# Miniprotein binders against Mucin-6 (MUC6), part 1

No score or structure here was measured in a lab: all are predicted.

Target 1, 185 residues: Mucin-6 (MUC6), of Homo sapiens (Human) (q6w4x9r395to579)
Amino acid sequence: GHCSLEGGSFVTTFDARPYRFHGTCTYILLQSPQLPEDGALMAVYDKSGVSHSETSLVAVVYLSRQDKIVISQDEVVTNNGEAKWLPYKTRNITVFRQTSTHLQMATSFGLELVVQLRPIFQAYVTVGPQFRGQTRGLCGNFNGDTTDDFTTSMGIAEGTASLFVDSWRAGNCPAALERETDPCS
Positions, changes and structure headers below are counted from each chain's first letter, unless a header gives other numbers.
F, E and O stand for the ipSAE by ESMFold2-Fast, ESMFold2 and OpenDDE, each averaged over both directions (binder to target, target to binder). V2 = 0.75 x the mean of E and O + 0.25 x the DockQ between their complexes.
[cut] stands for letters that were removed.
The coordinates of atoms that the task and the answers printed are left out; those that the model quotes come from them. Centres of patches stay.

## First folded at step 1 (miniprotein)

Design c3e
Amino acid sequence: SEEELEKLLEELWKLFSEALRLIREGDPELIRKALELLRIVAEAQKLAKEGNPEAVERAKELLKEVERLIEELKKQLQDSE
ESMFold2 (binder alone), alone request of step 1: mean pLDDT 73; pTM 0.626

Design c3g
Amino acid sequence: SPEELKKLIEEVRRLLDEAQKLADEGDPELLKEAEKLIRLVEWALRLAERGNPEALELAERFLEYAKELIEELKREIEKS
ESMFold2 (binder alone), alone request of step 1: mean pLDDT 76; pTM 0.693

Design fd2
Amino acid sequence: SKVYVFITVPSPEQAERLAEELAERARRNGLEVKVEVDGNRVWIYIEGDPEKVKEFLREVLEKAEELGAKVTIRIEEESE
ESMFold2 (binder alone), alone request of step 1: mean pLDDT 76; pTM 0.682

Design h3a (at its last look DockQ between E and O 0.01; V2 from the best seeds 0.00; counts 0 for: pae E 15.9 > 1.5, pTM E .624 < .8, placed apart)
Fold by OpenDDE base, look of step 6:
Structure h3a (fold): chain B 185 residues (1-185), chain A 81 residues (1-81)
Amino acid sequence: as target 1 above (185 residues)
Amino acid sequence: SDEQLRDLLNRAKELIEQAKSLAEQGDPETLKEALRLLAQALETAWKLLEEGDPELLRQAFDLLREVIRLLKEIEELSRKE
């Protein structure tokens, strides 16, 4: 399954459902029992301009009981608040520079993250087949059905992205704004 | 050198294949040997990771995942005995 966060406000779920939102919060992208130690992948969005519609991804966070790995748009990688040199390795996670513009987080448990640093900070999440039907968050449920991708944290399937996205906030933030996905993006 | 790293990669792959073959036999002695080989493969793969070469890193991670898979398989086989 492939989930993408592109163009600052566009998301494509594991089931290939595209949607758009504008929010300035930390959101859960991926939770799954397949992630060890209560692991979760999160996305941090912030204002990129003066308008409410000017939002962008600014960091990706992998949080578990042992690690809090943050990959930020300024190419700083931290774990539990400490800056780390690349390649950085934990027992089951490695963060390294893939290209001059891309960082990669590879894991031993079937999660991979590619982060494009420039010109736009974007993220690409890949999970193995073992994750099928066992994911939740903004990346969807990876069950092959796009119609239920907007399932909230409470297990309610929403018809639109707004309530869905808001349900996956990891903090106290304003409500996200929903907009139509640009097919040309 | 790049050549040395490639050699390490190939060695790791070989070890994994040997481990697979041994694991298929399923008897305790062969499983033990398979574990030994997997440990060597893991060590080799880890060395590759430490080098930080992007191309080799990806392959090394693939190896690691395979090692983990095989370890789980061996564990299951061991439980059946």
Scores: ipSAE 0.000, ipTM 0.177, lowest interface PAE 15.4, mean pLDDT 87
Fold by ESMFold2, look of step 6:
Structure h3a (fold): chain B 185 residues (1-185), chain A 81 residues (1-81)
Amino acid sequence: as target 1 above (185 residues)
Amino acid sequence: SDEQLRDLLNRAKELIEQAKSLAEQGDPETLKEALRLLAQALETAWKLLEEGDPELLRQAFDLLREVIRLLKEIEELSRKE
């Protein structure tokens, strides 16, 4: 399964459903029982241009009970707040420079993250077949059916990307539409 | 609570300012102390990201980006030494 986060807040789910949203928050990209220690992959979006409706990816975070790995557009990789030189390895995660423009996080539990640093910050998530039907978040549920990829954190299938994305915010962020009308709130 | 989150925000700002001052001195011992202060600021910013209201969350993200920028600058200074 492949999920992509590309410029201008475009997302393509594991079931190949494309959508776009406008938000400045941290969102849950992927949750699954296949991720150890209550792991989750999160995406951080912020304003990317002069228009208040333009947002882009600025960081990707892998969070578990053991690790808080942050890969940011500044090309700095941290774990639990400490900057790390690459290649960086924990027990089940390795982060390394794949090319001059790409970083890769490989894991022993079937999650792979490739981050494009330049020319624009983008992310590509790959999960093994054991994740099929066992994912939640912005990348969808990976069940082969695009009609229910917009399933909210409450388990309700939505017809619009905005309501779906808002349900996956991590923390007390306003809705994407509300943030567009009051970006300082 | 919102008041506790405001206190965390103020503490993170203070830690960042102290770290900036130490980093400008540039010697190895002060750079190590600056890194320690930035690690505390980073942890504080993450707590704000998890628990803050929308305005505090925005400010926490701004703090996180500044801490990451300063870590990069200090790494460059340490490499030159």
Scores: ipSAE 0.000, ipTM 0.155, lowest interface PAE 15.9, mean pLDDT 74
ESMFold2 (binder alone), alone request of step 1: mean pLDDT 78; pTM 0.724
ESMFold2 (binder alone), look of step 6: mean pLDDT 78; pTM 0.726

Design h3b
Amino acid sequence: TPEEVKELLEKAEQLVRRAEEIARTGNPKALLEAFRLLIEALKTAYDLAREGDEELKQKARELLKEVARLFEEIYKLADSE
ESMFold2 (binder alone), alone request of step 1: mean pLDDT 76; pTM 0.684

Design h3c (at its last look DockQ between E and O 0.02; V2 from the best seeds 0.00; counts 0 for: pae E 13.2 > 1.5, placed apart)
Fold by ESMFold2, look of step 2:
Structure h3c (fold): chain B 185 residues (1-185), chain A 80 residues (1-80)
Amino acid sequence: as target 1 above (185 residues)
Amino acid sequence: DEKTLEELIRKAEELLNEAKRLAKEGDPEKLEEALELLYRAFTIALELMRQGNPELIKRAFELLREVADLEKQIAELAKS
């Protein structure tokens, strides 16, 4: 399964459902019992520079009972708040520079993360087949059905991305500003 | 099983409060301890969100917000 975080807050779920949102918060991308040590993958979005209404991905966080790995757009990788030289290895995670523009986090538990640093900070999440039907968060539930990919943190399937995304907010952040629908949608 | 979930939220709040105290001390060892406690509180909040109880999910979101704010403060202190 593949989930992508691209450009101006565009997301494509594991079931290939595309959506867009505008928000400045940390969001839960992926939570699953298949992630060891209560692991979760999170995405941090912030304003994208010149416009308050535009938001983009600025960091990806993998959090478990043992690790808090942050990969940020300034190319700094930390674990538990300490900067790490690449390649960086734990028992079950390796973070390395794949190319001058891409970092990769490879794991032994079926999660792969590729982070594009330039020209735009983007992330690509790949999970193995053991995750099928076992995911929650912005990347959807990976059950082969797009009609319930917008399942909120309360387990309610929503028809709009904004309610779905807002339900997965983590950390202390205000509610998303009024979102404008894409006129091409 | 509601009693167990309420005990988890109390534990997460205790962890957050202790992390706040440790962060105010500013020592590198105390900041590392605070981050450990914040991670445990974050993990509890994720479990509360899995349970589907609307009241607990709302409180879990509040806990996650506080954790992120304090982690940012600790990161700034560590740069000192």
Scores: ipSAE 0.006, ipTM 0.152, lowest interface PAE 13.2, mean pLDDT 76
Fold by OpenDDE base, look of step 2:
Structure h3c (fold): chain B 185 residues (1-185), chain A 80 residues (1-80)
Amino acid sequence: as target 1 above (185 residues)
Amino acid sequence: DEKTLEELIRKAEELLNEAKRLAKEGDPEKLEEALELLYRAFTIALELMRQGNPELIKRAFELLREVADLEKQIAELAKS
């Protein structure tokens, strides 16, 4: 499965459903029993302009009982809260610089992440086939059906992106705005 | 389109292989050339991740890992 966060506010799910939202919160991108130590991948969005519709991805966070890795435009922060020079390696995770503008997080458990730092902060998430039908979050449920990708954290299928996205908030934040559009448009 | 993407991944793999050969020579000029090839391969891999099917995306990530490994090796060689 391939999930992308592009253009600041565009998301394409593992099932290839594109949608757009505007929010300023941390959201769960991916939860799965296949992630060790109750791992989860999260996305941090913030304001990028004056308008409520001007929001963008500013960081990606992997969090488990063992590790916390925050990838932002300027730094990679780990468990001790300090910026790390790369490569950074744990038991199951490696973060390394591919180019001046791209980072990669590789794992031993079937999760891969590529982050474009500049000029636009973007993220690309790939999961192995073992994750099929076992994913939750903004990246969807990876079951080959796009019509149920907007399943909330409570297991309810929503018709709009805003309610779906709001259900996956990891903090106390304002409600998200929605606009259905093709991220390639 | 899919055929084109398959050709791209093949090209990236060729670039990687050539970079490996250059890196083995160990001289500074060849190392720089190897890095250039790796960058090109990386660029192709990113394109495959954006537009490719799941299988091609998988291959792209594998390519990226190899690129990263070789870059590390080149960096070590450059220090010696």
Scores: ipSAE 0.019, ipTM 0.317, lowest interface PAE 5.0, mean pLDDT 88
ESMFold2 (binder alone), alone request of step 1: mean pLDDT 80; pTM 0.763
ESMFold2 (binder alone), look of step 2: mean pLDDT 80; pTM 0.760

Design h3d (at its last look DockQ between E and O 0.01; V2 from the best seeds 0.00; counts 0 for: pae E 14.8 > 1.5, pTM E .778 < .8, placed apart)
Fold by OpenDDE base, look of step 3:
Parts: structure tokens; C-alpha cells; sequence
Structure h3d (fold): chain B 185 residues (1-185), chain A 80 residues (1-80)
């Protein structure tokens, strides 16, 4: 399954459902029992302009009981809050620079992450087949059905992206706005 | 050693190629064997990452991704 966060406010779920939202919060991208130590992948969005519609991804965070990894445009920060020199390795996670503009996070548990740092901060999430039907968050539920991708944190299928996205907020933030996804984006 | 690492990379690629060929056959036995080969390739790729040589990270990651995609494909075929 491949989930992408592109163009600042565009998301394509594991089931290949595209949608767009504008929010300035931290959202759960991926939760799954397949992630060790209660792991979760999160996305941090912030304002990129003066308009409410000018929002963009600014960081990706992997958080578990064992690890906290924050990948932003300028640095990789870990548990102790210090920027780390790459490559960074834990027991089952490796973060390394692929190119001048791309970072990768490889894991032993079937999660892979590619982050484009410039010119636009974008993220690409790949999960193994063991994650099928066992994912939740903004990346959807990876069950091959796009119609139920907007399942909220409470297990309710929503018809709109805004309510879906809001349900996966990791903090107190303004309500998300949605727009129709541009297929050319 | 560098030669050993190179050998491992080539081995992984070979395994992937073999798995692809088997997957094309499409029968249950072939698909199962393909999955086994892919798992071996994945193990090699992970070991390459553990080796800690940054020059191999990209290659290893690419291998892992390719393997994962093929596994997904095969498992999909198995469900049909």
C-alpha cells in the first residue's frame, strides 16, 4: 500500500483515494497493530501563507514507546530532542539521506517512508501486505475499498474529508477545510 | 567486505528475478516459492542496511520496496 502526501494539502490513501484538505494540526497518518510498541505515523501541517487555504506539510513524525523521530525540512530530531547526524539507526528503524532532496526511513516491520524535502515537503508512505485491512488514519484502511477510506477514529465512515481528517487530530486545532482534489495535482 | 556486500546485492536481485518468473507462472506452488524467495531477498536487503554503509542504503531500500510490491502482487493473485 502506498499513501502520498503531496502538493502541500493533497493526500492519496493506501486504497488510492485522493482528497484534499487544509488544516494546521498534527494528524495521525497511520496507526496499526502491525506497528511495534504502539507506533504511529503522524503528519504536521502548518500555514504556508496568509490564506486559510495556504497550508502545507511541514513534518512527519514517527512515534512509539521506543522511538520518536521527527523529520522536517531542515532536520531530523529524535527522542532527546536533538538533531541527529544521518544515517540514524535504531533497533529496527534507519533514517538516511537518499539524495540532496530526499530522505528515507526504512524499518524492519514493513513501514517505509520517503520524504522529499525540497522544493516541496512531501511524504510517501509504503506499508507491507501484512497491513491490509489493519490501518487507520489519514492514509485510510488499506482494504481495497475506497468508499470507506474516510473512516473516523471512532469507526464511523464519513462522506466528507473534513470530518474524517478532524477525527484524526492529535491536538486541539481548528477544523479542517476540504476542497475537491485536482486530478492534475 | 566490499566484495561480499556486492555479492549479497546480486544475490538479492537474482532472487527477485526468480520470484518474478515464478509469479508469472501463476500457480499455487510457484507463487508460494516466489514468496519464499522474496522473503530471502528482503532479509538480505535489511542486512545491507544494518551493515551501515551509506552507499548501500539506497540500493537496499530500493530492493525492499521492490520486494514489497512483488509480495503485494503475489498475495493479490492468491486471493483471486
Amino acid sequence: as target 1 above (185 residues)
Amino acid sequence: SAEEIKRLVEEAKKLIDEAQKLAEAGNTEALQKALELLRQALRIAWELLKNGDPELFTEAFDLMREVAELIDKIEELQRE
Scores: ipSAE 0.016, ipTM 0.263, lowest interface PAE 7.4, mean pLDDT 87
Fold by ESMFold2, look of step 3:
Structure h3d (fold): chain B 185 residues (1-185), chain A 80 residues (1-80)
Amino acid sequence: as target 1 above (185 residues)
Amino acid sequence: SAEEIKRLVEEAKKLIDEAQKLAEAGNTEALQKALELLRQALRIAWELLKNGDPELFTEAFDLMREVAELIDKIEELQRE
């Protein structure tokens, strides 16, 4: 399964459902029992222009009981708050520079993250087949059916991206619906 | 849910306070115990984030940063 976070706040789910949203928050991108130690992948979005409709990805965070790995658009990689030189390795995770413009996080548990640093900060999430039907978050539920990929944090399938994305906010952030209805500042 | 979240925040703060006191003692046993408490506090901070409560997101991230900084400091002391 492949999930992508691309410029203009576009997301394509593991089931290939594309959508766009506007928000300045941290969102749960992927959560699954297949990730060890209560692991989850999170995406941080911030304002990138003069209006609320101009938002972009600024960091990707892998968080578990053992690790908090942050990969930011300024190319700083941290684990538990400490900046790390690449390649950076734990028992189950290796973060390394794939090319001059791309970083890769490889894991022993079937999660792979590739981050494009330039020209636009983008992220590509790949999960192994053991994740099928076992995911939740912005990347969808990976069940082969796009009609329920917008399942909220309350377990409700929604028909619109805005309600779905808003339900996956992690933190005190304004609702995406308000930004979407007023695209100009 | 809000009551559970408040309980978890207070539990994490208590663990951090105890870990700081142990780190001030500075001996090998105390430092190891402090790390155990901080790892437990980190689990609690993670539970707060997993529940997706927007009212406490900033506090949960601040808590995680505080815990991570203390863990890094203590681990440096143990290596040297």
Scores: ipSAE 0.000, ipTM 0.127, lowest interface PAE 14.8, mean pLDDT 75
ESMFold2 (binder alone), alone request of step 1: mean pLDDT 79; pTM 0.749
ESMFold2 (binder alone), look of step 3: mean pLDDT 79; pTM 0.754

Design h3e (at its last look DockQ between E and O 0.01; V2 from the best seeds 0.00; counts 0 for: pae E 14.7 > 1.5, pTM E .794 < .8, placed apart)
Fold by ESMFold2, look of step 2:
Order: sequence, then structure tokens, then C-alpha cells
Structure h3e (fold): chain B 185 residues (1-185), chain A 80 residues (1-80)
Amino acid sequence: as target 1 above (185 residues)
Amino acid sequence: DPEEIQRLLEQAKELVQRAEELARQGNPEAIKEALELLFRAWEIAFKLLQEGDPELLREAWELFKEVYRLLDEIKELSQR
């Protein structure tokens, strides 16, 4: 299954449902019992433009009881706040520079993350077939049914991306909008 | 509702086709315009997706796939 976070705040779920949102928060991309140590993958979005209420991906975070691996658009990788030289390896995770513009996080538990650093910070999430039907978050539920990919953290299928995305916030942030206005002048 | 929705779908398809033509030109101005057209096509396709017809859902998804394919192509062109 593939989930992508691409420029213009476009997201495509594991079931290939595309959507877009505009928000400035940390969001849960993926939770699953297949991830060890209560693992979750998260995305951080921040304001990136003036008009059109633009937001863009600025970091991807893998969080578990043992690790908080942050891959940010400033090309620094940290674990639990400590900067790491690449390749960086734990027992189950390896982060390495795939190319001059791409980093990869490979795991023993079927999660793979590829991060494009330039020209636009983008992320591509791949999960193995053992995750089928066992995911939650912005990447959807991976059940082969596009129509319920907007399932909230409460288990409610929503008809709009905005309500769905808001339910997956990991913090006290402004509500996500499908299209935002510039709040400053 | 159905006739206006069909018109919007056709408009989105035209926007994607024009964006592809511009992207293939490869110059920075054309790429910027292509991205604007893709954004407009994406917005229409997303609206159609949420209107709920099963057949319209499938067509909207095909449009989204074309949008994402072209975004990837533009990324590849920008890295060349």
C-alpha cells in the first residue's frame, strides 16, 4: 500500500483516495498494531505562502515508546531530539541517504518512508500487505474501499476532508480548511 | 445538478490536458502555469468526488490519478 504527501498539500491514501487540505499542525498519518512499541507516523505542516492559505509539509515524524525520529525539511534527522549522522540505525530501523535529494527510512516491520528534500519537501509511505485493514490516520484505513477512507479518530466516516483531517490532529491547532485565507495583512 | 456536474468534469479534463502540454514545454513559466491549472482541475475533481455519484466518483479518481502522475512528471523535469 502506498500513501503520498505531495506539493500543494495533496495526499493520496493507501486506497488511492486523493484529497487536499490546508492546516498548520501535526497530524497522524498512520497508526497500526503492526507498528511496534505503539508506533505512529506523523506529518507536520506549516504555512508556506501568502495568498490561497497555502500550507506545506515541513517534517515527518516516526514516534514510538523508544524513538522519536524527525526528518525535517532543513535536512536534519533527529532521534529523541539528538541530531544523527546518516546512516542511522536502531535494531529495527535504518535511516539513510538514498540520493542527494532523498532520504529513506527502512524498517523490519513493513513500514518504508521515502522523503524528498528538494526541490519540494514530499513524503512517500509504503506499507506491506500485513497492514491491510489495520491502519488509521490521514493515509486511510487500507481496506480496499475508497468511500470510507475519511474515517475519523472517533471511527466516524466523514464526507469532507476537512473534518477527517481535523480529527487526526496531534495537538491544539487551528482547524484545517480545504481552502484557507491569509489571516495576516 | 447532473448537467452542471458533467460540464465541470469536462472542464477539469481540459485543464489537465492543457497542463500536460505546458509541462512538456519544460520552461519555468510554463511549469508554473501548469501547476495552477492542475490545482484548478484538482479542486473540480475533488468537488465531484464529494457529490457522491458512484460513476462520478470513479471518473474523479481517474482525474486525480492524472493530476498526481503529472505532478510526479513535473518533479522529474525539475530535477533534470
Scores: ipSAE 0.000, ipTM 0.111, lowest interface PAE 14.7, mean pLDDT 75
Fold by OpenDDE base, look of step 2:
Structure h3e (fold): chain B 185 residues (1-185), chain A 80 residues (1-80)
Amino acid sequence: as target 1 above (185 residues)
Amino acid sequence: DPEEIQRLLEQAKELVQRAEELARQGNPEAIKEALELLFRAWEIAFKLLQEGDPELLREAWELFKEVYRLLDEIKELSQR
């Protein structure tokens, strides 16, 4: 399954359902029992312009009991808050520079992350087949049915992206907006 | 603020406990309330996880895990 975060505020789920939202919070992209040590992948969105509709992905965070890896446009930061030289390797995670503009996080447990740093910060999540039907978050449930991708953290199917996205926010943040914006913003 | 973090942690734990009790009642109203409480606990847990304090991380993870466990249980009950 492939999930993409593109154009600042566009998401394509593992089931290939596209949607857009505007929010300035940290959201759960992927939570699954297939991730070791209760791991989760999160996306950090921030305001990128003057209007509320000008939001953009600014970081991706992998968090588990053992590891915290923050990939932003400028650096890779781990648990100690220090920028790491690449390649960075833990027991089952490796972060390395794929190209001049792309970083990759490779894992031994079927999660792959590619992050485009420039010109637009974008992320691409790939999970193995063992994740089918066992994923939660903004990337959907990976069950081959696009109609139920907007399942909230409470297991309720929503009809709108905003309510769906809000259910996966980490903390008290402003409500997400479902508005059309220029993907170049 | 460490004190605030600790308060939030305790609050979240209480929410989970209450949610569990409500879920055991099994009626629709109780389940609805349980879900609301779990959602609040979930938000707190993730906030704590982001703080990055090793000691807090452990507790936050346990809380997080418990929230999901209960959510799954409630889901199963609701589908019956």
Scores: ipSAE 0.000, ipTM 0.213, lowest interface PAE 10.6, mean pLDDT 85
ESMFold2 (binder alone), alone request of step 1: mean pLDDT 79; pTM 0.749
ESMFold2 (binder alone), look of step 2: mean pLDDT 79; pTM 0.745

Design h4a
Amino acid sequence: SPEVKELLEKARELLRIAKELAERGDPELVKRAQELIEIVKKAIELLKEGNPEAVREALRLLAEALRIAWELLQRGDPELFRLAFELMRIVAELIKEIEELSK
ESMFold2 (binder alone), alone request of step 1: mean pLDDT 67; pTM 0.602

Design h4b
Amino acid sequence: SPEEVLREIEELIRRAEELAKQGDPELVKEAKRVIELLKEGNPEALRRALEIAWELLKSGDPELFTLAFELMRIVAELIKEQ
ESMFold2 (binder alone), alone request of step 1: mean pLDDT 76; pTM 0.708

Design p1a (at its last look DockQ between E and O 0.16; V2 from the best seeds 0.00; counts 0 for: pae E 17.2 > 1.5, placed apart)
Fold by OpenDDE base, look of step 3:
Formats: structure tokens, sequence, C-alpha cells
Structure p1a (fold): chain B 185 residues (1-185), chain A 81 residues (1-81)
């Protein structure tokens, strides 16, 4: 399955359902029993301009009982705010520079992350077939059905993205806005 | 009508409070039941939120936030066991 966060506010789920939202919080992007040590992938959004529609992805965070990895445009930070030089390697995770503009987080448990740093901060998540039907978060449930991708953290299927996205926030923040606008606006 | 909607808000609030009390027990059965109550409260609040009345929506949103918070707390307790 492939999930993408592009253009600042555009998401494509593992089941290939596209949607847009504007929010300025941290959201659960991927949660699954297949991730070891209660691992989760999170997306951090912030304001990129003056208007409420000017929001963008600013960081991706992998968090487990064993590891914390924050990938932002300027640095990779691990374990209590310590900046690391690349390549960075743990027991089952490796972060390295793939290209001049792309970083990659490779894992031994079927999760791959590619982050485009410039000109736009974007993220691409790939999970193995073992994750099918066992994923939760903004990337959806990876079951081949796009109609139930907007399942909230409480297990309720939504028809629109706003409440769906809000249900996966990792903190208290303003409600997300669903807009059919150009992600780069 | 508005009065009926207010009663639904109150119902959701009661469910949340009951869930809090169950969560204080901290045993697996109580935590499971608490989650079920929170789910019911969530459904009520969600419906109220979707109705679009500004005042009602604000209150409903607060309930959703509270449910979210409590859900996280319960999950944390569950993971510690």
Amino acid sequence: as target 1 above (185 residues)
Amino acid sequence: NEEELRKLIEKAQRLIEEAKELAKRGDPEALLEARELLLKAWRIALELFEKGDPELAEEAYKLLEEVWRLKQEILDLTNKE
C-alpha cells in the first residue's frame, strides 16, 4: 500500500482515495499492530501563510516505545531532541539520504518512508502486504475499499474528511477544514 | 427540537462521566466498558455536530474533544497492563 502527503494539504490513502484538509496539528498517519513496540507514524502540519487555507506538512514523526524519530526540512531529531547525522541507524530502522532532496526511512518490519525535503515538504508511505486491513489513521485502513477510508479513531465511518481527520489528532487543536482547493494555495 | 437536542447533549455528558468513573477502577473489564460508553457518547456528539447549529456544534465539538482525551487516557492505562 502507498499513502502520500503532497502539496501541503493533499492526502492519498493506501486505498488510493484522495482528499484535502487544512489543519495545524499533529495527526496519526499510520497505526497498526504490525508496527513493533506500539509504533505509530504521525504527520505534523502548521501554518504556511496568513490564511487558514495556507497550511502545510512540516514534519513526520515515527514514535514507538523504543524510538522517536522526527524528520523535518532542516534536520532529523531523535530521542529527546538530539539531532543526528545521517545515516542514522537503530535496531530495525535506518534513516539515510536517498537523493539531494529526499530522505528515506527504511525498516525491517515492512514500513518504508520517503520524505521530499524541497521544494515542497512531502511524504510517501509504503507498507507491506501484511498490513492489509490492519492500518488506521489518515492513510486509511488498506482494505481495498475507498468508501470506508474515513473511519474515525472511534471506529465510525465518515462521509467527509473533516471529522475523520480531527479524530486522528494527537493533541488539542482547532478543527480541520475540508476544502477543495489547490494544495499549493 | 432544541430541547430534545439538549437532552442528547446531557446524555452524552452522562456517558462520559460514567466512563470516567469506570476508568478509575482501572481493571480490564472496566476499561473495556468505559470505551464502549465513550463510543456511544461519540456517536451522539457526532450527530449533534453534523446538524450544523452554531451553538450546538460548539458544545458537540467540546464533547468530541473530551471523548478523544479520555480515549487516550484509557488506551494508556490499557497499555500499562
Scores: ipSAE 0.000, ipTM 0.202, lowest interface PAE 13.0, mean pLDDT 86
Fold by ESMFold2, look of step 3:
Structure p1a (fold): chain B 185 residues (1-185), chain A 81 residues (1-81)
Amino acid sequence: as target 1 above (185 residues)
Amino acid sequence: NEEELRKLIEKAQRLIEEAKELAKRGDPEALLEARELLLKAWRIALELFEKGDPELAEEAYKLLEEVWRLKQEILDLTNKE
């Protein structure tokens, strides 16, 4: 299955459902029991243009009980806050430079992440067939049916991307903490 | 302000209890309403988690776990044939 994060907050799910959103937060892209050590893949979005409603991907994070691997648009790769030379290996994860503009994170558990660093920071997630019907998050549930790809963190299928995306927020988000108090939004 | 946060806890608890009663009825309309109530309770629990001190964060975590558990039960009831 393939999920993509492109341009100014465009997403295509594992079931090929496209959508766009405008948010400045960390979101859960993918959770699954197939990821070891309670692993999750997350995406960080921030403002990217002149308009306050323009947002884009600035980092991708793989988080588990053992690792917090961050691949950011400044082309620095860290694990648990320490910058790493590439190729970088753990027991089940390898991060390496695929080309002058692309990094790849390959794993032994069926997850692959390819990050385009330039000209635009984009990410492409691939999961093996063992993940079918076993995923949650912005990349959808991978069940072959687009009608429920907007399933929230509570298991409710929504008709709008905004409610769906909001339910997958992770961690501290300045905009969420301010409760829509920005007068320029 | 502790009073405001305690009112939020009470509101989330009432939403969860109402969702439990709707789930016991089991008809399609009741299950849909239960899901909506649980979503509201979930959002309250997240707000408590962000704003609360360590002890309030524990209460918020308990609410999140209860909502998650009930969500699974309601999903099972909805898909059961």
Scores: ipSAE 0.000, ipTM 0.117, lowest interface PAE 17.2, mean pLDDT 76
ESMFold2 (binder alone), alone request of step 1: mean pLDDT 79; pTM 0.751
ESMFold2 (binder alone), look of step 3: mean pLDDT 79; pTM 0.751

## First folded at step 4 (miniprotein)

Design g1 (from h3c, 13 letters changed; at its last look DockQ between E and O 0.02; V2 from the best seeds 0.00; counts 0 for: pae E 12.9 > 1.5, placed apart)
Fold by ESMFold2, look of step 4:
Structure g1 (fold): chain B 185 residues (1-185), chain A 80 residues (1-80)
Amino acid sequence: as target 1 above (185 residues)
Amino acid sequence: DEKTLEELIRKAEELLNEAKRLAKEGDPEKLEEARLLLWEALAIAFKLIRQGNPELIKRAEELLQEVEDLRKQIAELAKS
């Protein structure tokens, strides 16, 4: 299955359902029992424009009980807060430069993350077939049906992307707004 | 800027403290709320690591350690 975070705010789920949102928060992108040690993949969005209220991806985070891997817009990779030179390897995760503009995180548990650093910071998540029907978060539930991909953190299927995305906020951050105020106001 | 980053670390510390209070209450709904607060605190700490000076990075690392410890405690509580 493939999930993509493209442009500043466009997401395509594992079931190929596209949507767009505007928010400045950390969101749970993927949780699954297939991720070891309570693992989760998260996406960090921040304000991205001059004279407009658009938001864009600024970092992707893989968090488990053992690792806190951050791949950020400034091209720095950290684990547990320590900057790492690439290639970087743990027992079940390897982060390396795929090309001059792309980084890849490969794992032994069926998760792969490719991050495009330039010209625009974008991310592409691939999961193996063992994840089918066993995912939750912004990438959807991977059950082959787009009608319930907007399932909230409480297990409720929503008809709108905004309610769905807000339910996957990590922690106490402001709800996604259609627009934030103009920076010049 | 530096003032904005200082405000963010204070917010993250408040999130951690609230998560501690919720975890002590022990109900499954409170434990899930605490877990969500800890995810936001973690995200703030990573932003500080990307943009902060060495002292702010050290504070963010300490916050991350406390977040990890509480996440482990919450996971143990949720088993029963």
Scores: ipSAE 0.006, ipTM 0.172, lowest interface PAE 12.9, mean pLDDT 76
Fold by OpenDDE base, look of step 4:
Structure g1 (fold): chain B 185 residues (1-185), chain A 80 residues (1-80)
Amino acid sequence: as target 1 above (185 residues)
Amino acid sequence: DEKTLEELIRKAEELLNEAKRLAKEGDPEKLEEARLLLWEALAIAFKLIRQGNPELIKRAEELLQEVEDLRKQIAELAKS
């Protein structure tokens, strides 16, 4: 399964459903019983301009009971608040630089993350086949059906992205705005 | 822009072909390079999907499948 966060406001789920939103919060991208130690992958969005529609991904966070790994747009990698030099390894997670513009987080449990640092901060999430039907969050449920990807944290299928996205907020933030994908983008 | 989209598809195919070539060499550095190219191809596929054109989505899905197949191959080679 492949999930992408691109162009500041675009998401493509594991089931290849594309959608767009504008929000300035931390959102759960991926939760699964296949992630050890109550692990979760999250995305941090913030304002990138003066307009409400000017939002962008600014960090990716992997949170577990033992680790809080943050990859920020400024290329700083931290774990539990401490800056780490790359390559960095903790237990079954390794963060390393692939190129001058790409970082990778590799794991032993079937999760891979590639972060493009520039020119646009973007993230690409890959999960193994063992995750099929067992994922939740903005990346969807990875069951091969795009029609139910907008399932909220409460297990309700929504028809709009905004309500879906809002349900996966990790904090108290403003409501997300839904927008149709731009065919010219 | 249809022309631009076709160029993206072509680019993805080139990336895949290069990745295949690198994978055949089999050394760790080449395998890692191949893996990186696959991520780039993946990004292109996602761009195509976001365009919402049914035909493009279909083609993107085919690209995704090829990427996945190569990823598996590389992973297997990396174990040796």
Scores: ipSAE 0.013, ipTM 0.258, lowest interface PAE 7.4, mean pLDDT 88
ESMFold2 (binder alone), look of step 4: mean pLDDT 82; pTM 0.782

